# VH-VL binders against Protein Skeletor, isoforms B/C (Skel): the designs that were tried, part 34

Target 1, 133 residues: Protein Skeletor, isoforms B/C (Skel), of Drosophila melanogaster (Fruit fly) (q9vgy6r287to419)
Amino acid sequence: LAFEVRWAVAGESIVVQLVAKLEPNHYMSFGISPNKNISQMIGADAVVAWVDPQTGNGFATDYFLEGKAQCSGGRGACPDTKISEKTNSIRLLNAAMVNGYSIVTYQRSLAATDRLDLPISITGAESVVWAIG
Key: E = the ipSAE of ESMFold2; O = the ipSAE of OpenDDE; V2 = 0.75 times the mean of E and O plus 0.25 times the DockQ between their complexes.

## First folded at step 20 (VH-VL; framework fv_ifinatamab)

Design e6 (from y3 with heavy chain I54M; at its last look DockQ between E and O 0.73; V2 from the best seeds 0.00; counts 0 for: pae E 3.4 > 2)
Fold by ESMFold2, look of step 20:
Structure e6 (fold): chain C 133 residues (1-133), chain A 119 residues (1-119), chain B 106 residues (1-106)
Amino acid sequence: as target 1 above (133 residues)
Amino acid sequence: QVQLVQSGAEVKKPGSSVKVSCKASGGTFSSYAMHWVRQAPGQGLEWMGYIIPMFDTAKYNEKFKGRVTITADESTSTAYMELSSLRSEDTAVYYCARERYQYGYFDYWGQGTLVTVSS
Amino acid sequence: EIVLTQSPATLSLSPGERATLSCRASSSVDYMHWYQQKPGQAPRPLIYAASNRATGIPARFSGSGSGTDFTLTISSLEPEDFAVYYCQQWNSYPYTFGQGTKVEIK
């Protein structure tokens, strides 16, 4: 996985850059795990981001990840995946495609803005999650 | 408190280039978007682009694409705007301005740099 | 590109009078910002997100509006309020400013 995350605090916000080489219809995500000592995808408060290669438009949306499905061909069952879109305070700052890499820069509040948002700690360790899907 | 101090006025000939500096002090430099905005004499404000120094991420107004380059030097806390192929209509005061990310407005402005393009 | 149209272009008033400045956007804007600029000076932030006063801005300045129609009000003009006022949006790039309203002493 060629995925890079950079971030810094800027006043009341955290500014984040996500970089990955994405296949069509895939996205990047970065978030805070509900368990501060364990990284996990399910139950995470995450930003999901991508760039439309035809228009160059970028997207960044705050989601609560309730599950992740993986389907196998041949003889499997596909577990249901629930991704709940949240009302969010994410602002997209920049989006670009460079040498096939999708680059999305956004800001997010350090404090939670609704009941599904998890506050971001600036003085302690946080468990993080990330994915390409 | 945050202060933005710009380089001095310049007189340039058409076809040349100008590079204006903006030095930040009293706050964090690298994580804030630094914007450039110009104002022709007696006219309104026109956004040119920005850079986020730590990400080396620049975005430009399409109007200036190909003529403007925005850079930053984190070691000196200084942003730069270079405008090439100068024309008489590029005569303006050039401002740097720091974005406050919450809501996306400019909370601190430099004092402005007058660039005059004349023969 | 979102076009911001300010009216009136010039507002001639006396100290103590109420000033009302309009900014209309060509499409809906979530947040409108206002700046004050005096001759020979950089703009300074005045109102952010339609209705919040920036640091150090006196209570006689207020902002209101939503969607496409926004208003800046100066309840009782002081001598230092005679300046040019600009509205600004970042709902989409490029950032755009209104053309300005000049508030002049009558």
Scores: ipSAE 0.351, ipTM 0.740, lowest interface PAE 3.4, mean pLDDT 80
Fold by OpenDDE, look of step 20:
Formats: structure tokens, sequence, C-alpha cells
Structure e6 (fold): chain C 133 residues (1-133), chain A 119 residues (1-119), chain B 106 residues (1-106)
């Protein structure tokens, strides 16, 4: 199991590319830890992404990880929009399945765009969270 | 300031291919999506596709059905658009344009390259 | 694809007059952008995200709208404003442009 994260800063935005060989119905997730010093899942601002191998359609969903539990009633690891309306700040740029690898490229603002986002520092160190599941 | 300078005008026969270049200067090349947009004479603008040079990731308008190939050379800060199986209706001015991701608009444009397809 | 329909096709006005250009999307878009194109030149950004003037754009240019209906307004036309104006969206691929509105001198 390999999970590769690529990124590039472009002005006020960051473009992120996630690469993993996902099993059917699996997802890859990458996000920013609320703690600059350690990878902390709870409170993280993450993207959950996958590619439909049949259609080639990609998905990148903005998540807030209030807890490790599956989203229920807006609590737990939830899409931002299930917590608060109009809080999706992830823009899917491209998605592809290449040689069995799911490749999802998305853009987000370096700055937080809503209360469920964490800002990304380009000068300081950031701790990140990730998962395959 | 960011500048995009494109290659010169081309005259091509039907069935041939054309490759237009777009050299960027004055800013970061690798991290910004470079798009190609064309405009037939007296017509509107048509999006063809883009590439993110750093990732070598490209996306295309399906309308072109695989005839278009967009590439980038980071070492020279140059993007390329190759259009194959040229038809008369491909006669147009082809523009490269850089995208500002935050909002999804094109903040800088090349001067355009006229490609004329005629027998 | 999202189809953008601009109206009118041609707008004939005199310097000093107010110009109102419309762009209607076939489905809701998050942002709408406007470009100005003069003969023999590449388009240049005019308005982004419906209402923000691009760098160097005079205050006489303004944009408004949301959902499917967007408007570009030129409060008082200057001679250099006679050009073709295009709206553009990215809500889904492919990127699309309106067919353009030509603002010409009466």
Amino acid sequence: as target 1 above (133 residues)
Amino acid sequence: QVQLVQSGAEVKKPGSSVKVSCKASGGTFSSYAMHWVRQAPGQGLEWMGYIIPMFDTAKYNEKFKGRVTITADESTSTAYMELSSLRSEDTAVYYCARERYQYGYFDYWGQGTLVTVSS
Amino acid sequence: EIVLTQSPATLSLSPGERATLSCRASSSVDYMHWYQQKPGQAPRPLIYAASNRATGIPARFSGSGSGTDFTLTISSLEPEDFAVYYCQQWNSYPYTFGQGTKVEIK
C-alpha cells in the first residue's frame, strides 16, 4: 500500500494531487492537522477522494474530522456541508485511473474559507493526516 | 509581470498536425494550470484543455476526441498544444491562458497564434 | 456542459452612455467571469467572481448576479470600451464561454 501526496502552491491557492492504488469502494484521505506539531485526526481539515473505476469520475469532498466515528447527524467525520451549508471549499480539478492508481487533483485556498477549514502555512511546518480506507 | 509569448502563425494542410508553444515568464510556471482556448474567425471562445506542468496532469475538452495533446516543459517554462488530424474548421487563433485557481478565471493570456488549415 | 447565453448580441451606444450586458447560464454557477476583447487582441480579464474587478480595470466596470443570471455594467462608456465582452464559467467541465456581446459605437 502506497499513498503519495504531491502539492504545489500557486498564489493564494494550493493544488494537491493524491495518488494511491485503491481497492474497490475505498477512498484516500489527506488533510491538515489542527496541531502543528503532531498528526492529530480529531479536528483535522481533510479531503476524502476516490475515483470510480467504471466511469472514471473522480470525487473530492471537504471533510471536518470532529471524531473518528462515521458521520451521523453532522457529528463525527463528516463532509463539511453536512455540518454547515455552503462550506465546501474543495475544487476538483481532475481525476484519473492510471495503471490501477487513482489520481485525484484538487485545489483549495491556503487560507481558511470557513470555520471548518484550517489554514495552510507556506512558511511554517504543518502536520498532516492521511488515511486509506 | 507574467507574460505569455506564443509561437508564430501556422499554415497547415488538412490531415496534418500543428504544435503551438507558449512560453511563460515573470512568474511561477510549474504550479499554475496553463489552458488553451481557441477562437475561430469572427466566432467566440472555445476551451480546449489545460495542463498542470508540475504534475504533468492534463484535462481535455472531450469535443476534440483525442486530437489535442497538451504538454509542458518545466525547464523552459513552455506549454505546448498539439492538434492532429487538422480540419478546415480548426482554423482559428489559439490562445494559451493561465488560470487563477481561487476563482477559475484566466488572468494572463498569450498573444494568440493563428493556425490556418487549407488545402 | 453549461451553456452561457449572452444578450444582446450587439449593443450600439454612444460614449457616455450606460451599457448593460447579460449572461444567462443553463444551470447555476458558483462564479461568473467577464472578459474584454478588442479587435486583433487577446481577451483580458475584466470581472471575476461576478463582481470583482480584475487588476487595472476602471471603476466604471461592475458586475453583479448569482445563480444563473449575471450582469456586466459599464456606467459610462469610454471610447476604448467598445469591444466584445465574453462571460465565462467554471462550475463543471468543460469551461465554457458565452457567445459574446459586441458593444459598438452608434
Scores: ipSAE 0.912, ipTM 0.955, lowest interface PAE 0.5, mean pLDDT 96
ESMFold2 (binder alone), look of step 20: mean pLDDT 91; pTM 0.936

## First folded at step 21 (VH-VL; framework fv_ifinatamab)

Design f1 (from e1 with light chain F90Y; at its last read DockQ between E and O 0.76; V2 from the best seeds 0.00; counts 0 for: pae E 2.1 > 2)
Fold by OpenDDE, fold request of step 22:
Structure f1 (fold): chain C 133 residues (1-133), chain A 119 residues (1-119), chain B 106 residues (1-106)
Amino acid sequence: as target 1 above (133 residues)
Amino acid sequence: QVQLVQSGAEVKKPGSSVKVSCKASGGTFSSYAMHWVRQAPGQGLEWMGYIIPIFDTAKYNEKFKGRVTITADESTSTAYMELSSLRSEDTAVYYCARERYQYGYFDYWGQGTLVTVSS
Amino acid sequence: EIVLTQSPATLSLSPGERATLSCRASSSVDYMHWYQQKPGQAPRPLIYAASNRATGIPARFSGSGSGTDFTLTISSLEPEDFAVYYCQQYNSYPYTFGQGTKVEIK
């Protein structure tokens, strides 16, 4: 698979693992759609992740997708913290490069922790957004 | 509610390996990171690493330079910590501890396993 | 790594007295956690996320602080409170603990 998403619920949290074979300077993104019925990018709460193949350092950034444009002045697809201070809700647990595949594991709350987050229902269906770029 | 029961005390020679087990009951095992923390006699606490059983994903304290291996068996809800190339400084009580992700603290601990490394 | 420095190393007090324990981090952390450990026992969670009491922890225990400075307070020491207390951070790997503060009976 080009992009694989794994998840597990642990109490009030969800642990997510993203796996993809990324080209240099590329990222993988996974998030929750604001519309439960369709995959809708605008308004999505997403994580942008990548691994530095040279250092092995991983990154998982909390994003809010206000628009499709690159982040500018806190508008567009922006890290939460560029929109509002102290709104990072993503915790990087681990990152690794294995056989050319970037593997990023992060944790987030099932509940929204700020206005830029979307809650995740464990009893109902959710629509998701994803991207490689 | 959640209980972590560890294997019994071990006495090992320098250069050998030890494998300590931690069996969880009373809650979900696979989705929670199980950590290992050790404590030398009369000393403080030292984090060794963790595993997320469902992903078979482990992370280690680089201080141990690859001597530590953490594994898990979901079918038995048991986590394992193997430490190789034992030295006298590895003499300690080894604890397994479950992490509550939301806040990053250890909410449940095993009773500890004393590992003595002596010639 | 983030180094946690606890003070004082030893705190000698009598039952009924107020205990104030400090934990300072070498860099800013989001939360600080506290554990209590009695002789021959495993650590148990005491305070999480700076100010929340863990399950079963009496109200006489409280935590405060932010950034690099955190405090654990025992308003009135009970005989069972004499133990070693550790702070812990999770902001960066490796996870680290303070060296501990021993609260002993005077």
Scores: ipSAE 0.929, ipTM 0.959, lowest interface PAE 0.5, mean pLDDT 96
Fold by ESMFold2, fold request of step 22:
Parts: structure tokens; C-alpha cells; sequence
Structure f1 (fold): chain C 133 residues (1-133), chain A 119 residues (1-119), chain B 106 residues (1-106)
């Protein structure tokens, strides 16, 4: 159940590669937490990605995780997270399946380009969120 | 001040291979997709594929049916395109071009390398 | 594969005239790019994302369009503008170019 994230800055953009050995019908996700000190799912700006094992086609769609309650884990009930599909603020560059590993490469700008995008700082720490599902 | 400098012209026999180099300077190399685009004499532009050096990730135009291989050497900031099983219709100028990821256009181009395939 | 069809193939005009170049896509594209190529030179970026001028491109160049129909306009041709112009899409692999419009002196 390994999940690897690699990234690099390219001018005004960040290029990201997600690698995981996914079970059928599962996906990878990776994003930026709105709170720099804690991983917070509500308000996070996340890319959900997978490779169709039958066709080899890749998918990458950014979501803004929103809801009326904040949930970062811990004691107590966590309400359902509302997911808003964002208007194509990322661009898929490559997708492949190699030895059972799904490999998805995409780009995103460092500045917010969608009303739901979070800007990425290159001068400070960022909190991240990730999931396999 | 990004500059892309390609290797010199080549004359090749049908059935052989050619490997064209593209050396980048004046900017970051490894995180940018480096594309290859060719242009037959008097014809338009044809996309061949790219590599993202830091990820060693490449994608190719299916037209070439596995004849093209694109590689990179991060230590020398150099991308390579190898085209095998050359045919006369592969005579063209071969360009390397760097992608600007926002919007996906090519902001810097090499000077081009003429490859002539003749018997 | 998205096919880009440029028209006209050749546009014969005099300096000072307005040039209008068309690029039509076989399916909708989010953004279209334009390149200029002079004889013996590599292409250079001219317009990106349908309407934005690339660095150093004079204001006489403008782009417009959306969906499947895109236009490059040169408001008043200068001698250095006689070249071949290509449109390019990035929406799907393989990335494709139009066949070019040659703008020449008549």
C-alpha cells in the first residue's frame, strides 16, 4: 500500500507525480491543506487521480473539499465532507500502469487560478493531505 | 535567458537510426517537459513526444509506432531523441521545445537539426 | 486526434493591410496557441491561450475565439510579418498543429 509523491517547481507551475500500487477501482489523492499547521480535509485543494487498468487512460480531477464542519480526525463524530468538483484547474500530463503501479503526472500553477484553488507558497511550509481510496 | 542548442545536421541511410541532442542552459532543466517536433521540407509541424527529466516520464505520438525514444541526462541538462528504422519520409528538421506548463505552449525552441535520409 | 484546419492556406497581402487567419478544431479545445515561423528559423510563440500575446510580441497581433473556432489577426502588416503561422492544441494526445497559413507579399 505504498504511495509516493514527487514534485518540482517549473517557473510559475508545480509538476507533480503520484505513484501507487492501487487495488481495482481505487484512486490516489494529494492536496494542500488550508491550514499550514494541521492536515485539514475540509477546505483542502486536492487532486484525485487514477489509471484505468483496462485502457491505460489516466484521470486527474481537482476537488475542493468543503462542508460546514471541519474534520481532521480525533475524538467525536465527523460529518460527511462535501466535495465540490473544480473547473479543470489542473492539467494531466501523463498516465501509465507499470507492474501494477499507477503513475499519474500533472501540473498546477503556484498561484490560484480557480476560485476554489489554494495558492501554493514557495517561501513557507505547506501542510498536505493525501489518501488512497 | 533559456537557450536550447541542438546537435548538427545528419545524413543517414534508410533503416538506420539517428539520435539528436538538445542542451539546455539559462534555466531549470529537470522539471520542464522537453518536447520534440519535426517539420518535413515545405510541410507543417508534427509533434513526436516529450520527456519530463526529473520523473524520467515520456510520452510518444502513436504515429511513430515505437520507433522514437526520448531520454534525458540531468547532469548535462541534455535531452535526446532517437528515431529508428529511418525511412525517406523521416527527412525533416527536428526541433526540441520546452513546455510552459501553464496553458501548455512551447516557450523556447532549439534551432533545429536537419536529418536527411537518403540512399 | 484533434484535427486543426487553417484557412486560407495562403494569404497574399501588402504591408499595412489587415490579416485574418482562421483555425478550426475538429472538437472543442480549451485554449489554442499560435506560432510564427520565418524561413530558416524555428517557430516562435505568438499567442497563447487563444488571446494572450507571448513575451515581446507587438500589439498588432491579437487572437480570439473559443470552442472550435479561433482567429489570429494582424491589424497592420509589417515587412517582418510575412511568414507561416501555425495554430496548436494541447487538449489531447497527440498534440497537433494546423497545416499553416502562409502570409506573403502580393
Amino acid sequence: as target 1 above (133 residues)
Amino acid sequence: QVQLVQSGAEVKKPGSSVKVSCKASGGTFSSYAMHWVRQAPGQGLEWMGYIIPIFDTAKYNEKFKGRVTITADESTSTAYMELSSLRSEDTAVYYCARERYQYGYFDYWGQGTLVTVSS
Amino acid sequence: EIVLTQSPATLSLSPGERATLSCRASSSVDYMHWYQQKPGQAPRPLIYAASNRATGIPARFSGSGSGTDFTLTISSLEPEDFAVYYCQQYNSYPYTFGQGTKVEIK
Scores: ipSAE 0.570, ipTM 0.803, lowest interface PAE 1.6, mean pLDDT 82
ESMFold2, look of step 21: ipSAE 0.488; ipTM 0.782
ESMFold2 (binder alone), look of step 21: mean pLDDT 91; pTM 0.937
OpenDDE, look of step 21: ipSAE 0.920; ipTM 0.957
ESMFold2, fold request of step 22: ipSAE 0.485, 0.479; ipTM 0.770, 0.757
ESMFold2 (binder alone), fold request of step 22: mean pLDDT 91, 91, 91; pTM 0.938, 0.939, 0.940
OpenDDE, fold request of step 22: ipSAE 0.929, 0.929; ipTM 0.960, 0.960
ESMFold2, last read: ipSAE 0.407, 0.495, 0.450; ipTM 0.754, 0.776, 0.748
ESMFold2 (binder alone), last read: mean pLDDT 91, 91, 91; pTM 0.933, 0.937, 0.936
OpenDDE, last read: ipSAE 0.928, 0.929, 0.928; ipTM 0.959, 0.960, 0.960

Design f2 (from e1 with heavy chain E99D; at its last read DockQ between E and O 0.74; V2 from the best seeds 0.73)
Fold by OpenDDE, fold request of step 22:
Structure f2 (fold): chain C 133 residues (1-133), chain A 119 residues (1-119), chain B 106 residues (1-106)
Amino acid sequence: as target 1 above (133 residues)
Amino acid sequence: QVQLVQSGAEVKKPGSSVKVSCKASGGTFSSYAMHWVRQAPGQGLEWMGYIIPIFDTAKYNEKFKGRVTITADESTSTAYMELSSLRSEDTAVYYCARDRYQYGYFDYWGQGTLVTVSS
Amino acid sequence: EIVLTQSPATLSLSPGERATLSCRASSSVDYMHWYQQKPGQAPRPLIYAASNRATGIPARFSGSGSGTDFTLTISSLEPEDFAVYYCQQFNSYPYTFGQGTKVEIK
């Protein structure tokens, strides 16, 4: 698989692990669709993650996809904190490069913690969004 | 309620290794990160690392320069911390502590395990 | 790493008095947590995310602050409150603790 998503629920939180073989300067993204029945990018609550192969440093950024355009002036696909202060709800736990694969593990709340987050239902079906770019 | 029970006190020689266990009960084990924190006599607290059992993913404090290995056995709900190349400065009480995740704090602690390193 | 500096190192007070403990971070943190440790015991959670009391913590304990400056307050000290208090951050690796403030009886 080109992109693998693993997850586990822990109380009020979910731990997510993203795995992909990324090209230089590429990222992997995974998120929740605002439409439970269709994978819909616009309005999605997503995490953008990558690992720096030189330093080994990992990154997991909380995004809100208002549009498909690159973030500008807080509009478009933007980090939450560029839209509104103190709206980061993603906790980076670990990141590693193993055999060319980028592995990023992060935690988020099942419930929305701010207006830019979408809740995750553990009893119902959810539609997800993902991208490599 | 969640309880963390650690193995008993250890006395070790310099250069040897020690492996401390932490058994969890009363709650989910596999999904929660289990951390290890140590405290030298009369000193403060020092974070060593953690493991997420279900992913077998560990994170370490680089200060230990690869001397620490944290593992987990999901079948027994037990986390382990092994510290090698022991030195006198490693004499401390070692605690396991569960990550609450939400807001990110340690919500449950083991009772601690004293490890004494002496010639 | 983020260095947490607690002050004062020791606070000598009598039961019934107000205790104010400070924790300053070398850089901004999203959340600060406080733990209480009594002699011969493991630390226990006291305050999480700067101002929330952990389970079972009496109302006389309160926390405040943001950015780099955080405060733990005990409105009226009880005999069982004399202990060491630590602040702690999860903002960046390695996770770190303050050096602790000892609240002792005068």
Scores: ipSAE 0.929, ipTM 0.960, lowest interface PAE 0.5, mean pLDDT 96
Fold by ESMFold2, fold request of step 22:
Structure f2 (fold): chain C 133 residues (1-133), chain A 119 residues (1-119), chain B 106 residues (1-106)
Amino acid sequence: as target 1 above (133 residues)
Amino acid sequence: QVQLVQSGAEVKKPGSSVKVSCKASGGTFSSYAMHWVRQAPGQGLEWMGYIIPIFDTAKYNEKFKGRVTITADESTSTAYMELSSLRSEDTAVYYCARDRYQYGYFDYWGQGTLVTVSS
Amino acid sequence: EIVLTQSPATLSLSPGERATLSCRASSSVDYMHWYQQKPGQAPRPLIYAASNRATGIPARFSGSGSGTDFTLTISSLEPEDFAVYYCQQFNSYPYTFGQGTKVEIK
């Protein structure tokens, strides 16, 4: 189980690539924790990304994760976590599935992240997505 | 500050391939998407694809359907576009252009490389 | 694929005249960009995000519009402004350009 995050600064922008083998109807996320010495999803700005396995289309949307999370032995957001969708400021550059890995590449401005001159926690994240038809 | 310098003009026969280079200087190379855009004589601009060198990630216009390959060499700050199975309608000026990312426009362009395909 | 249609195809004007160039998108786009191209040269950025002048572009160039309809205006043509102008979108792949408007001396 691997979740890889690559990123680089390009002028006023950050470009990010998320790579993971995802279970069906799951997504991957990358965000900035308000607690800079401990990774946690509560109170964080996050980009949620996935690839539709049937169409190959990619999606990337930024959210603010709010409320409290209680998880059954796992890391990440649980069903009772409240998630607020932010206005989409993400530019999706590429999406693909290769050898079972979902790969999403996107850009956003540095100003929107607010924390790029501070340590950023990079943690593999697995999140449950509700089964919807 | 940023400059993009392309390789020289080429004359090719139908069925061959061409590889055009684009060397960047005066700025960061690896994190920027480098796009390729062509212009047939007397015609408009046609997007071909891009590469993000640091991720080795490329995306192509499906119109070219496997005939185009875009690569990069981070150590020389150089992007490449190779077009195979050349036809006379591939005669064009080929430009590299840097994606600024914010708002999604090309802020720097190479000088262009004329590729002529004739028998 | 988002088709960008520019009008008119050719605009014949004299120096000092006002030029108005249109770009219509087949579906709504978030941002429209404009490039100027002179004969034998690469395009150069002119207007980004519909209304912002790129670095070094003089104030006589302005852009406006949103959704599907965008306009480039040159308030008083200078000799160096006779060129082809292209609009461009990045809203969806493939990235597309308009077919161009040639601004030529009458």
Scores: ipSAE 0.573, ipTM 0.818, lowest interface PAE 1.6, mean pLDDT 79
ESMFold2, look of step 21: ipSAE 0.517; ipTM 0.788
ESMFold2 (binder alone), look of step 21: mean pLDDT 91; pTM 0.929
OpenDDE, look of step 21: ipSAE 0.888; ipTM 0.946
ESMFold2, fold request of step 22: ipSAE 0.551, 0.517; ipTM 0.810, 0.798
ESMFold2 (binder alone), fold request of step 22: mean pLDDT 90, 90, 91; pTM 0.928, 0.929, 0.929
OpenDDE, fold request of step 22: ipSAE 0.928, 0.928; ipTM 0.960, 0.961
ESMFold2, last read: ipSAE 0.526, 0.511, 0.006; ipTM 0.803, 0.796, 0.530
ESMFold2 (binder alone), last read: mean pLDDT 91, 91, 91; pTM 0.930, 0.930, 0.930
OpenDDE, last read: ipSAE 0.928, 0.928, 0.927; ipTM 0.960, 0.960, 0.960

Design f3 (from e1 with light chain D30S Y31N; at its last look DockQ between E and O 0.66; V2 from the best seeds 0.00; counts 0 for: pae E 3.1 > 2)
Fold by ESMFold2, look of step 21:
Structure f3 (fold): chain C 133 residues (1-133), chain A 119 residues (1-119), chain B 106 residues (1-106)
Amino acid sequence: as target 1 above (133 residues)
Amino acid sequence: QVQLVQSGAEVKKPGSSVKVSCKASGGTFSSYAMHWVRQAPGQGLEWMGYIIPIFDTAKYNEKFKGRVTITADESTSTAYMELSSLRSEDTAVYYCARERYQYGYFDYWGQGTLVTVSS
Amino acid sequence: EIVLTQSPATLSLSPGERATLSCRASSSVSNMHWYQQKPGQAPRPLIYAASNRATGIPARFSGSGSGTDFTLTISSLEPEDFAVYYCQQFNSYPYTFGQGTKVEIK
C-alpha cells in the first residue's frame, strides 16, 4: 500500500495529511492502538478519508471501533468488528486528487480525544490501514 | 505573544501584480493555516484563501480563481499572497490571519497592507 | 456559499446603553464567530463558537444563538466599544463574513 501520513500539533489540535493511491470508491484510514504491545485494538479511534473523483470533494469522518479483531488465514476467520461513527472530533481542511493519489488534510481536537488510536479493519470499506504502536 | 507583521503599502497600475508578505513570530508557524482576507475601503471583509505551510497545501476562494497564489517559507516564518491582473476594484487592505483550528476562527491578524490600484 | 446578513446596518447609541446585534445565516451553521474592528485597525476576535469570549474580552460582551440566528450583546456600552462588528462562519468554505454592524455614538 502506497500510503503516507504526516501530522503536527497546533495548539489544542493536531493537523493531519493522508496521501494514498486509491482505487475508485476506496478509502484511507488512520489510527493508533492504545496498547502498543499487541496487534489488537480495544476502543480504537480511526479516521476514514477519501476524495470523490467526480467532484473533487473530500471526506473525513472519525469512527469509534469496538471489539478486538484478528484476521489471518493461519488462525481462521476474522472476528466481526462493530464500528460506530464518531462525528464530533475532526474537520476537513483540504482535499485533492493528483495523478491518482487522494490527498486529504484534516484537523482533530486533542480535547475530544487525547490520543490517536490504532484502527482495525472497518466493516464494508476497502481501506488503507495504518498501524502505529 | 504571536505577532503577524505585514509588508508596507503599495500603489499599483491596472494589469500588474502585487505580492504581500506576512511574517509570523512568537509562536509556531508551519502547522497553522495562514489565511488572507481583504477589505475594500468602507466595505466588509472577504476571505481569499489560505496555506498550511508544513504541507504546502493551499485553498482558494473560487472568486479569485486563477489570480491569487498563496505561498509560505518555513525558514523565515513568512506567508505570501500574490494577486495578478490587478483591477481598480482590487484596491483594498489585505490582512493575513492565523486560524485556530478548534472551531475555525482567526485568533491573530496582521496590521493590514493597503494596495491601491489606479491609473 | 453561506451568506451572512447582519442587522441593523448602523446602531446609534449612547455610552451605558445595551447593544443587540443580529447575524442571520442563509443555512444552518455550527460555529459562528464575531470580530470587532476599530477605525484604521485590523479586526480582533471577540466571540468564538457563538458564545465563548476570546481571551481578554470583557464580560459585557456575550454571544448567543444557533442554527441560522445569532446575536451579539454588549450589556453596557463603553467609549471603546464604538466600532464595526462582523460575524463569520466556518461551517463550509468559502469562509464568509457578514457585511458588518456599525455601532456609533448617538
Scores: ipSAE 0.369, ipTM 0.735, lowest interface PAE 3.1, mean pLDDT 79
Fold by OpenDDE, look of step 21:
Structure f3 (fold): chain C 133 residues (1-133), chain A 119 residues (1-119), chain B 106 residues (1-106)
Amino acid sequence: as target 1 above (133 residues)
Amino acid sequence: QVQLVQSGAEVKKPGSSVKVSCKASGGTFSSYAMHWVRQAPGQGLEWMGYIIPIFDTAKYNEKFKGRVTITADESTSTAYMELSSLRSEDTAVYYCARERYQYGYFDYWGQGTLVTVSS
Amino acid sequence: EIVLTQSPATLSLSPGERATLSCRASSSVSNMHWYQQKPGQAPRPLIYAASNRATGIPARFSGSGSGTDFTLTISSLEPEDFAVYYCQQFNSYPYTFGQGTKVEIK
């Protein structure tokens, strides 16, 4: 199992590319920890991404991880938009399936755009969270 | 100041290919999506696709899929757009344009490259 | 794709007059951008995200709108404002432009 994360800063934005060989109906997730010193799942601002191998369509969903439980009633690990309307701040740029590897490229602001986002510092270290499932 | 300088005008025969270059200067090249937009004479603007050089990731307008190839050379800060199987309808001014991700608009444009396809 | 329809196709006005340009999207878009293009030149950004003036754009240019209806306004036309204006969306691929509105001198 390999999960690769690439990123580049462009002005006030960061472009992120996630690469993993996902099993069917699996996703890859990458996000920012609310704790700069440790990888902390709860409270993380994460992107959940996957590619449909049949259509080639990609998905990148803005998530807030209030808890580890599956999203229910806007509680738990939920898409931002299920917690609060108009809080999706993830922009899918491209997605592709290449040699069985799912490649999703998305953009987000370095700054938080809403209360469910965590800012990304370009001057200090950040702790990150990731998962495949 | 960011500047995009494109290659010169081209005259091509139908069925041939053309490769237009766009050299960026005055700013970061690799991390910004470089788009290609064309404009037929007296017509509007048509988006063709883009590349993110650092990732070598390109996305195309399906209308041109199979005929257009967008590439980038980070060492020279140059983006390329190759259009094959040229038709008379491909006669247009081709522009490279850099995207400002935060808002998704094109903040800098090349001067344009006229490609004329004629028998 | 999202189709952007601009109106009117041509707007004939005199310097000093107010210009109102419309851009209607076939589907709701979160942001709309406007570009100005003069003959023989590349387009240049004018308004981004519906209502923000791009760098160097005079205050007489303003943008408004949301959903499917967006407007570009030039409060008082200057001679250098006579050009073609395009709206553009990035909500979905492919990126699309309006067909343009030509603001010409009466």
Scores: ipSAE 0.912, ipTM 0.955, lowest interface PAE 0.5, mean pLDDT 96
ESMFold2 (binder alone), look of step 21: mean pLDDT 92; pTM 0.943

